# Ledger of designs, part 13: VHH binders against a5wdp0

Target 1, 213 residues: a5wdp0
Amino acid sequence: MNKHNKSADALSLYLVTDSALCADKGLIETVLAAIDGGVTLVQLRDKHASDEALYTTACELKEAIAGRVPLVINDKVQIAHKAKLDGAHIGQGDLSVKQARNILGHDAWLGLSINTLAQLQQTHHHHLDLLDYVGLGPVFATATKQDHAEPIGLEGLSTLSKASVLPTVAIGGINHANARQVYQTGCHGIAVVSAICAADDPKQAAELLIAQR
Key: E = the ipSAE of ESMFold2; O = the ipSAE of OpenDDE; V2 = 0.75 times the mean of E and O plus 0.25 times the DockQ between their complexes.

## First folded at step 8 (VHH; framework vhh_vobarilizumab_d1)

Design a1 (at its last look DockQ between E and O 0.66; V2 from the best seeds 0.51)
Fold by ESMFold2, look of step 8:
Structure a1 (fold): chain B 213 residues (1-213), chain A 122 residues (1-122)
Amino acid sequence: as target 1 above (213 residues)
Amino acid sequence: EVQLVESGGGLVQPGGSLRLSCAASGFTFSDYAMAWYRQAPGKGRELVAGIYRGGSTSYADSVKGRFTISRDNAKNTLYLQMNSLRPEDTAVYYCAAVDYDEWEGRPYFDYWGQGTLVTVSS
């Protein structure tokens, strides 16, 4: 079992990494400072890294975090298993929930992205015992014409979070300017990338975000 | 290793037509939304047309009804049929492969071609 027991409190301030945004300060240094500032869960994400490079980074980050918060990986469930991470987060077009749980084992964290009520209902009917949380979004978006999904907005987030049996983390375009409004919808936590990864002071950025809860 | 290579540009008179092609290699073409952008002299790059993974399309208002975007996933090729061309359509046209960063809530433009010049003049 992981050291943290799976609790919705781990979603309070959910950091998703981006290697390019962390380039000047370094990925590990950014993550450790953010944890000191109040980050409660870290997701390793690097959209362009090779699997070999991502595995190496996962192992280094796991060692540096040293169990202080859960460490999950985006999409790459086999890497989570091989590196013995705390779990993974997957999207609608990724590995199926059943396949991901089979690879990860019973005790690992597993989350799923949801952006419609229909997807949430399907999840409740078929996958409820296989998931630990859902990511609801995208709440905000800056250039929506290039995909098939509209942002759900604060009203959509509130509707989905009220309907969800599972713990919820809000995803998509969340930063210091809107975090308070996002927390006020009643979701269990918020996920951020650039609000922390691109900050001059990741610890202070995390402190300011969690203070809005 | 990724390549997007545009072709089909050239000189045409107003009212004429051109068909642009963009040959893609080095990535799984069918997994990406694709777009055409253009950059006129002295201006920034602007979206002309986009096509999603499932085939839905979008167009800038300035080209609606005149331009048609399409894709052939079997040939890894994106097309732009340009009809009723006007002098203001003169630009370098770029092919782009578009990813979406759900966690930041924004499109991420992974790959760009080098462009093909379209000149509309008498």
Scores: ipSAE 0.415, ipTM 0.815, lowest interface PAE 2.0, mean pLDDT 89
Fold by OpenDDE, look of step 8:
Structure a1 (fold): chain B 213 residues (1-213), chain A 122 residues (1-122)
Amino acid sequence: as target 1 above (213 residues)
Amino acid sequence: EVQLVESGGGLVQPGGSLRLSCAASGFTFSDYAMAWYRQAPGKGRELVAGIYRGGSTSYADSVKGRFTISRDNAKNTLYLQMNSLRPEDTAVYYCAAVDYDEWEGRPYFDYWGQGTLVTVSS
């Protein structure tokens, strides 16, 4: 591993896959088109797939991407290790940062979702040397109750981005209509799903997003 | 195969009670927030009650104090105890498994049942 530079610029346009949205055009085809359009990092995500299916997809996608951009997987750290992906992204309720790092090894990408300043501070104190970036969000979201995080908004994103020692990628409800504002907060990158996965032209969609940076 | 199967609906007089059940299979029940929705004739589907993974509950104003949502994770079953039923409670009641996509920033319903009819009439 460690064939990619773990710079903040690598987070500029972060694609999170959705198998259902990509089904018509094909997952691999969509991802490759998006990379052609300016995607700088890809996260494989499929919450409904079996681990076996996810592993297979991971291997196929890795081969197709052919090292052009880093490929990480959502939550499934063991699959990342087994498939020799570039890394993984975990949430607050997932595997611990320490455990994830132990599984992935020293050189792999490891990202953590952050929703509050308190979480960010805790991360700085306990896990700064174990993480490569943090996902900040959700930035935009429908108001939810108890079990779901409240959206941080652009103001919250700005606050967290400024407070972060680690490279930052904005998460949650980001699309062509709000990408520019998100970039303007100082966040290093944006993570998008449907804005690219559901686009008629994923390449153009990616181009239009990265142009807002 | 994922299934949500509602039961317990029927005809009841105003002021009466019913208990709805929703049997879940094909997915990890305990990992989902669950909810009851209803759709009356000629009206849109509306939230009745929700229960989160940790057991916290929420209710529509129209049913507060009368309805109680609960879950048994060991049995993969969602319940709705409906007391003091009114004619305006007449509807098809649906069970739903609710998740949240933090990357899209929106809640969504992964699975729906086929519904069970509740008719409140004198």
Scores: ipSAE 0.511, ipTM 0.893, lowest interface PAE 0.6, mean pLDDT 92
ESMFold2 (binder alone), look of step 8: mean pLDDT 83; pTM 0.835

Design a2 (at its last look DockQ between E and O 0.31; V2 from the best seeds 0.00; counts 0 for: pae E 2.1 > 2)
Fold by OpenDDE, look of step 8:
Structure a2 (fold): chain B 213 residues (1-213), chain A 122 residues (1-122)
Amino acid sequence: as target 1 above (213 residues)
Amino acid sequence: EVQLVESGGGLVQPGGSLRLSCAASGFTFSDYAMAWYRQAPGKGRELVAGIYSGGSTSYADSVKGRFTISRDNAKNTLYLQMNSLRPEDTAVYYCAAVDYDMWEGRPEFDYWGQGTLVTVSS
């Protein structure tokens, strides 16, 4: 496995895959084009795929990326381990940070989603040495319910980014129209899905996003 | 086809208990957040309790300490244990499944059951 620098710059343009959006062009083709365009980290995410399917896709994607950028998987820490991915990203309700780190090992990337300052403080207190970055969000949301996290907005993102000891990536509703503003908050990177996955030219889409940094 | 079917509602005296169930089908139950809502006569629908895919829970202030939401992923079933029931708990209770995409910042889908009536009366 190629060692990647776990610097904040690695989070600059964070691609989260969507199998449905990438279906026409192909997942692998889309990801590779995006990397050519400036994507610095890739997260494999597919809510509809079985674990077996995810594993297969993970292996294929890993081979295709060929160590150019880190490849992590959303939530499925065991698959990351089995497929020897670079790491995983977990949410607050998923495996504990400690459990995830134990599965992945010391060198793997581990990210955690954070929505509140309280969560950030708790993370700093209990898990600072176990995480490599935090995802802050959702920054933007079209609709929320009481049983879901509220969007933090640009102001919230700025607050959390400044408070974070760990490198930060902004999550939620980020696209070409708002990327510049997100970067201006001080957040180290942006995570995007449809902005690249649904683009007619994923490479150009990525280029246009990273240019806003 | 996504289906949510509530059961367990009925008439109960104040201070009594009921356990509601929601049988889910047509989607991968374990991957989605679930919730109970209720609608009393003449009032709007309100959140009662929510449970995330990872098991984290949330409750309306009015039911904290009295109601417990839980899920059995193996059975694709959502539960609501209601203790110390009050007349003001009288409502149609609805089961909901929500796929919220945190990375896109939008809900993917929002499904509801037909509801089950809970009546608390002496």
Scores: ipSAE 0.416, ipTM 0.833, lowest interface PAE 0.8, mean pLDDT 92
Fold by ESMFold2, look of step 8:
Structure a2 (fold): chain B 213 residues (1-213), chain A 122 residues (1-122)
Amino acid sequence: as target 1 above (213 residues)
Amino acid sequence: EVQLVESGGGLVQPGGSLRLSCAASGFTFSDYAMAWYRQAPGKGRELVAGIYSGGSTSYADSVKGRFTISRDNAKNTLYLQMNSLRPEDTAVYYCAAVDYDMWEGRPEFDYWGQGTLVTVSS
């Protein structure tokens, strides 16, 4: 991938890793098979690893991917910088967008999670020139009867996608059964974890998902 | 290192009360949803009560009205007040810290305690 070319097409099928789900088959094997099947961007996520272990994994994954698709890291912007990854994705409670961009430099991918229209509008007002894309969600999520946190749903996703001036990737509970509906809202891509990481055949799983676009 | 340490279990008569505590360390307690689970002898683990970072609570139907979950974010402590105890409440009670995996749209239990035994016997 060209370091100065950050196309929305890279969001088409966005793999987020889960080290536990990949343990039996192997993280590297899973990611490479998924790329062969149509994954367009990989996010390294391992919330249980030490920073040292995560850095080692980031370096190994970067070498294995060999520039075929962008490799970003979840949250750990300093590790992305040290391992020379293609970028990072951050949430609302993480390092600020400005700080993340300062660490990563101009050319790296930087994405931000958005849950509400208010957050999207604040992002447009304050951070538009600092971000390459936004993640919109969670589209589908488990809720309890007295839980005030709710998924945004397909209608919420459609509303946010139409309002966003940045490229969008849909996040949360996306799988083979709902991927077409998610793409139909007009988002630029979908993010998946277990739909690929837990699949017996990650290449085939990726093929079936991207075919729904 | 992350630790969740339950206490307050013991032997109690039917109709009695106990208060369980879970002392948390090694993470930002206020950012996590917390839950109590229990496992009766010979049974699978089941959710008893949950409390989200914003304070909203949920309960299994079997304990609703009898148990109260609460948290003290200043002391990094989770509580379960158990009233009107019944023999079927006999179990090892586990404290859990859960983060919502927004990428999967589901809870993910990141940390578990070792449990405290509650025995309700006539």
Scores: ipSAE 0.390, ipTM 0.795, lowest interface PAE 2.1, mean pLDDT 88
ESMFold2 (binder alone), look of step 8: mean pLDDT 82; pTM 0.826

Design a3 (at its last look DockQ between E and O 0.60; V2 from the best seeds 0.00; counts 0 for: pae E 2.9 > 2)
Fold by OpenDDE, look of step 8:
Structure a3 (fold): chain B 213 residues (1-213), chain A 122 residues (1-122)
Amino acid sequence: as target 1 above (213 residues)
Amino acid sequence: EVQLVESGGGLVQPGGSLRLSCAASGFTFSDYAMAWYRQAPGKGRELVAGIYSGGSTSYADSVKGRFTISRDNAKNTLYLQMNSLRPEDTAVYYCAAVDYDEWEGRTYFDYWGQGTLVTVSS
């Protein structure tokens, strides 16, 4: 496995895949085009796929990316381990940070979603040595469930980014219209889904996003 | 294949009760928030009640105190107990699986049932 530098720059343009949005062009083709455009990290996400299907996709995608950028998986830490991916990203309601780290090993990427300052403080206190980065958000949101945090907005993102000891990637509703503002908060990177996955030209879409940094 | 199949609808007199069921298959039921919606003739679809994966519930003001939403994750089934029914409760009732995408920052409906008709009339 190629080891990647776990610097904040690796989070600059974070692509989260969507199988449905990528269906027309193909998931692998979309991801590769996006990497050509400046994507620096890829997260495989497919909440509708079986674990077996997800594993297969993970292996194929890993081979296609060929170590150009880190490949992590959303939530499915065991699949990351089995497929020998570069790491995983987990949420607050998923398995514990410690459990995830134990499964992945000490060299793998591990990210955690953070929604509040309290969560960030807790993370600093208990998990600082176990995580490689934090996702901050949602920055923008149209609607949330009762059990989900309110959008933090640009001001909240700025606050959390400044407070974070770990590298930060902004999460939630980020696209070409707001990427520059997000970058200006001090956040190290932006995570995008539809802005690239649904684009007619994923490479150009990625180029336009990273140019806003 | 994902399926949501509602049942339990029918004709009932004002003040009566009905219990709707929604049988879910083809997805991980326990990971989703579920909701009941209804659409009366000539009106738009409106939220009736929601239940989150953790069990928390929410209700439209018009049904509070009369309707109860519940779920059985072991049976992959959503329920709506409707008491003290009124003529204005007449509608096609739909169950939906709801999810939130933290990466896109949006709530969306992944799946809908075909609906079951509830008619409240004397």
Scores: ipSAE 0.508, ipTM 0.896, lowest interface PAE 0.6, mean pLDDT 92
Fold by ESMFold2, look of step 8:
Structure a3 (fold): chain B 213 residues (1-213), chain A 122 residues (1-122)
Amino acid sequence: as target 1 above (213 residues)
Amino acid sequence: EVQLVESGGGLVQPGGSLRLSCAASGFTFSDYAMAWYRQAPGKGRELVAGIYSGGSTSYADSVKGRFTISRDNAKNTLYLQMNSLRPEDTAVYYCAAVDYDEWEGRTYFDYWGQGTLVTVSS
């Protein structure tokens, strides 16, 4: 990706990896097929890997992608720095935005998860020049009882997207059945996991998703 | 090494009480929702009670009003107070840590304990 221009178009179809879901086809094979199908940005995520294993995977995936799309990592900002990835995505409970930007440097992608209008406003007031995009969600959830995060729904997503000064990617429960409705809210892109990682044909899954844009 | 170690099970008469404990180690306990499940012989595991990281609780209908789930994040310990026990409460009780995947919008189970047997019999 062009280090002088971090285009919001990179958010169009945002793949988040899951090593368990990719096990049958392989992580790298899944990601490369998905990029061929229209994925525009890849986030490496493996909640259970050791930092050493995750670093090795990050390096291998970076080489395989070969700069075709940005590669960011979930939460592990030091690994993004050490592996020279294109950036990172962090949540509200992770490193502060200032700490993450300091580690990553000026040119790297940095995204932040936003669940509420108050968080978005705080971001605009305190961190606007430090972030490249925000992730808005979770839009949908399958939990029927109280859990860690409450879904914001399509109306919540539309409200946050319209209020955001930064480019937006929708996160949480997005798949082929709802992607068109999500794009219609005006967010710049969608983030998916199982819709691609668990697909029999990741390239075709990506093609079908981006076609809904 | 992640461990969830249940204790406090035993033999009790109908109408009696037990308090189960689950000692957690090897992970950031306060970040997880915690739950008690039970498994009667020859049956699958079923949810008994859950408690979220923010403290909100939920209960299976069969135990509401009789069981109380609680957690002590300073001690990394999950509890289940079981009152007015019935023979149908006989089961192995399991402690579980569960995570919500915000990117996928669903819950999945990360860790399970070894279980503690509760037998309710005259």
Scores: ipSAE 0.301, ipTM 0.765, lowest interface PAE 2.9, mean pLDDT 88
ESMFold2 (binder alone), look of step 8: mean pLDDT 83; pTM 0.842

Design a4 (at its last look DockQ between E and O 0.81; V2 from the best seeds 0.58)
Fold by ESMFold2, look of step 8:
Structure a4 (fold): chain B 213 residues (1-213), chain A 122 residues (1-122)
Amino acid sequence: as target 1 above (213 residues)
Amino acid sequence: EVQLVESGGGLVQPGGSLRLSCAASGFTFSEYAMAWYRQAPGKGRELVAGIYKGGTTSYADSVKGRFTISRDNAKNTLYLQMNSLRPEDTAVYYCAAVDYDEWEGRPYEDYWGQGTLVTVSS
């Protein structure tokens, strides 16, 4: 179910953080500059942080963003609940969609990663009323493991986007060189990490990405 | 505290063999892909071999047929059996724990060992 206070436009330019890439400039400075440049949603992700450190960061980032855009967390649904974030994004190997929704409550954002048409169909059949959006990908990749999806490419992204009942954000290997082609597939937005987090000027990086929409 | 500790390096003649080990602690070993990298003097670090958590292996072209990567999840240990060694194999060998970053669309080496030196004398 699309909830009345959640717009697919929030997916337009979706920033996923990487604390290591932001260390020199600062995570909060990077995120705020990126929002000034046109980022519409922020996902907090720090693969190496302890839960205690991640909770502290979530609270600080929430305060700094001050409601300008939604703030969600990668995987750590309990931290989203405890820090009163706007929601979470989960993968196929994480908590079940039902468990995540139970923890988050009715109003929070909840997204799910989708790699195949079969997964999308299962989502539509079983979880449609529990999710606000799906992440489609990886669109581009340099290498994959056997237990991870191979890249779906622009054609695969277009097929999944057109089949999806839920709003879509494209995931995986997206940067300035390919963002226009990704938007042209009809997805509602793009997700980026290093294209903004590693940029000398995160505001300008965000401006250049959203201009390709 | 996460640790990856390599051992088994040393001096060996061309055509010889060595077995490298990497003892892991501080994380759930079976949930990670594992890899060996090497860095020769004055060169960049390069991937030698990888083993996914599902057991599938991959190898650099330069070592296919000579090196075998394996893991023992019960002992939290990664291995590299190196046969038919050549002077070009001389390098510091590093163990890495690797995850896939779906958001970047690439592998990401979460943890690194300190390395073990392999010297193939000619």
Scores: ipSAE 0.471, ipTM 0.831, lowest interface PAE 1.7, mean pLDDT 90
Fold by OpenDDE, look of step 8:
Structure a4 (fold): chain B 213 residues (1-213), chain A 122 residues (1-122)
Amino acid sequence: as target 1 above (213 residues)
Amino acid sequence: EVQLVESGGGLVQPGGSLRLSCAASGFTFSEYAMAWYRQAPGKGRELVAGIYKGGTTSYADSVKGRFTISRDNAKNTLYLQMNSLRPEDTAVYYCAAVDYDEWEGRPYEDYWGQGTLVTVSS
C-alpha cells in the first residue's frame, strides 16, 4: 500500500463506518463511493463485530481502497497491525497511547480522542511525539449525564483547535447542517458517520460535506 | 449471543406493586447503562427509567416517586420496583442496554429484551 502524507489535509473529510447503516448498499461500496466524493480518510468501526469478522472486513476494505486514502481502525490496534492497516484511533479509556504506538510501529497513523483542555495539555506533555492527530469532541451531543462526556460545542471546538499543536478532526454529531460551522472553527477536518453511511448517495453526500470546507 | 430476558410482569390491581427483572447475558453488563421502556396499546414506546454505570438513576415524570430502578452487576440483572400502580401503567415493559456513540454524539439502545406485560386493572 502507498504511504500517505500525515498532513492535516488528510483529515479534511474523515469517514467513520457503520456496518448497520452501510448494510443496504454494502460497506465497501459505500466507502468507495464516499472516497469518490471526497473522503480523505476512512476509519473502520463496528461496534458489534467479533475480532475475527472485523479482521476479515479490514482486509477486504484495505484491498478495495487500494491505497487511495488512509485506512485506520477504531480501538482495535492489534487488528490494525495484523491486517497491516495504516493505523488506528483510540479513546481515553482504551489502550494507552504508548502501548498503541508500540504495536503499530513508527510509521502508522495514531489518533486520540480528546474532550477537555486538560486532556489536550496532558497529551502535549506526554504523547506529542507518539500521535499524528487528535479527535476533538463530541462537538454536538444530546444532553449527557455523569458517565458521558459533555459536548464541547463550537466554542469549545474552537478553543481546543487553537490550543492543539497536532492536526485536529472534529468528532460528534457532525452532518450537512453543521459542517460549515465546524470547518469555520479552524479544525482541520470533520468526522462523519450517518451523514454518509445512511445517505442514498454516499458520493454526493461526501461532495456536499467537503464543499462546506 | 446477547440476551435480555424480562420477567415479573402480570396482572395487578390499582395501588398494587410489581417487581420486574431483566436477566442479561452475552455482553459486559457492568459496562452499560441500562433502562426500562414501556409501550402501551396504541401508543409509542417511552422511556420509564434509566440507571447509569455508576448507579445514577433517572425517571420519567409519570413514574417518579412510584418506580425504582436498580441493578446488580454481580448477577447481571436489572430491576424495576413498581409501586402504587395505576391503570395507565398498563404496557409491555422492555429492558434495554444503552451505550453512547461519541462519533454520532448520541446515546443509543444497543440491545433490547422481548418485553414483559404488566396489566393494571380492577
Scores: ipSAE 0.540, ipTM 0.909, lowest interface PAE 0.6, mean pLDDT 93
ESMFold2 (binder alone), look of step 8: mean pLDDT 81; pTM 0.817

## First folded at step 9 (VHH)

Design b1 (framework vhh_vobarilizumab_d1; at its last look DockQ between E and O 0.36; V2 from the best seeds 0.00; counts 0 for: pae E 3.6 > 2)
Fold by OpenDDE, look of step 9:
Structure b1 (fold): chain B 213 residues (1-213), chain A 122 residues (1-122)
Amino acid sequence: as target 1 above (213 residues)
Amino acid sequence: EVQLVESGGGLVQPGGSLRLSCAASGFTFSEYAMAWYRQAPGKGRELVAGIYKGGTTSYADSVKGRFTISRDNAKNTLYLQMNSLRPEDTAVYYCAAVDYDEWEGYPHEDYWGQGTLVTVSS
């Protein structure tokens, strides 16, 4: 298991994979190209894969990345452990931070999605020593319903970023059109999915995103 | 076809209890956050309780300590235990499945049941 510096800079360009979007070019090929383009951290995410398939992919991807950047997995902490990934990212409704940390061990990356200031405060009070970074968002959304939480927007992101003691990565609807503004909030990094996964040239896509920092 | 079917509603006296159930089908239940909403006559629909995939729960302030949301993924069923019911709890209660992609920033995709009426009256 490769060791990586858990600095904020590691969050600069955070790639979240999408197997469907990467299908034409290949997941591994897309990820490697993106890393060549400046991706600094990769999160394996597949909404449709079985745990078995996900584990296989995780192992293959890990081997391909060859320690160039940290590889984490979305939600599936046990797979991260089994496949000896660099860590995992969990949401508010997933395993508890404590449970996740216990599974991953002391040195693994552990990220947590944060949606509100209250959640951030709670995290600071209870889990500061257990987390390596927080994802802040969603920053953008195409639409919202009255009964659901609104996206935090750039202003919300700025507020949360400033309030955060942990390194921050912006999450939700980030692409080439808004990356610069997101970086300008003070957030340490941006997480992107389709902006890279669906790009004709993932390397160039990554280059263009990181250039906005 | 996605289906959410609520049951367990009825007429109860103040202080009474009811247990609502929501049977889900047509989607991967375990991958969705689930929630109970309610709509009283002349009022808007409001969130009552939510439960995430991992079991974390949330409640409206008005029902905290009285209502308990739970889920059985093996049975694809959502529950709402309602204790110490009050007249102001009278409403049609709706079960909802919430899909949300936080990374892409897509809005919530909700599936709704037809609702079950809960009437709290002396």
Scores: ipSAE 0.376, ipTM 0.816, lowest interface PAE 0.9, mean pLDDT 91
Fold by ESMFold2, look of step 9:
Structure b1 (fold): chain B 213 residues (1-213), chain A 122 residues (1-122)
Amino acid sequence: as target 1 above (213 residues)
Amino acid sequence: EVQLVESGGGLVQPGGSLRLSCAASGFTFSEYAMAWYRQAPGKGRELVAGIYKGGTTSYADSVKGRFTISRDNAKNTLYLQMNSLRPEDTAVYYCAAVDYDEWEGYPHEDYWGQGTLVTVSS
């Protein structure tokens, strides 16, 4: 359903799954409750699943969502193609943007993670017509600089959001305590994992998050 | 069984060089960030250098410009080239595999090697 209209509004509340965090309630139950609560896009992510298991999950989740919101996959562009998902999201160290677009076709969602202004500028110069949105982050992190990319913070997010020609979704450490501040930077949406996946009530968690927009 | 096996440690004079290797097996090496940590006697374990799956590197201030981390995904091997060694670099050096989660914004160290001793002394 949403394959023909790739609106920035689909980024408003962007759920990224984690099957282990959903285990007690079930992945499908969690995602459907979250959609009922206001999730506007779902990214399937299960870092430790085999490709075969991930493909099976993608097909089941696609059927359960039934086109209510776009369903994309993290990194695994070939699985998105095989399962006929709505698209994919890739990182800087993954498949090239051009290769991902070639696999997915013209109509699918394709997003790219951006950590720096230099990366954003390169994206605008080389890939602008191949992408539908960018993910900006990590906004928050608890790890030291040596263990990960330096967090960009709210100031960095605001700078990148204002510079971006493409729609933006904020990524990294976003939860109920900080979601309003994140939306106030002017990004089009927020991406969350544990704020919904680990919640006792995923529908309510989604409602509380989208209400901060 | 997951294994991280360090080698290349030993005794070296101040100003000397060593190259540490870490052979990885039992997991998909190319999908992990990798790091070197060290622990001097009586001290806590500290991060020395990291390398992300896309190749971006980071270094502790104490080793920047002297140490170089690298990886060979075809050989499932992590390296640490240590130049201009000093007595304060004496420590057990550990290889670690780190599962960085950009969406949660937190690294998680999943696997550790047994360590290799580096001694810098006259």
Scores: ipSAE 0.214, ipTM 0.687, lowest interface PAE 3.6, mean pLDDT 87
ESMFold2 (binder alone), look of step 9: mean pLDDT 81; pTM 0.810

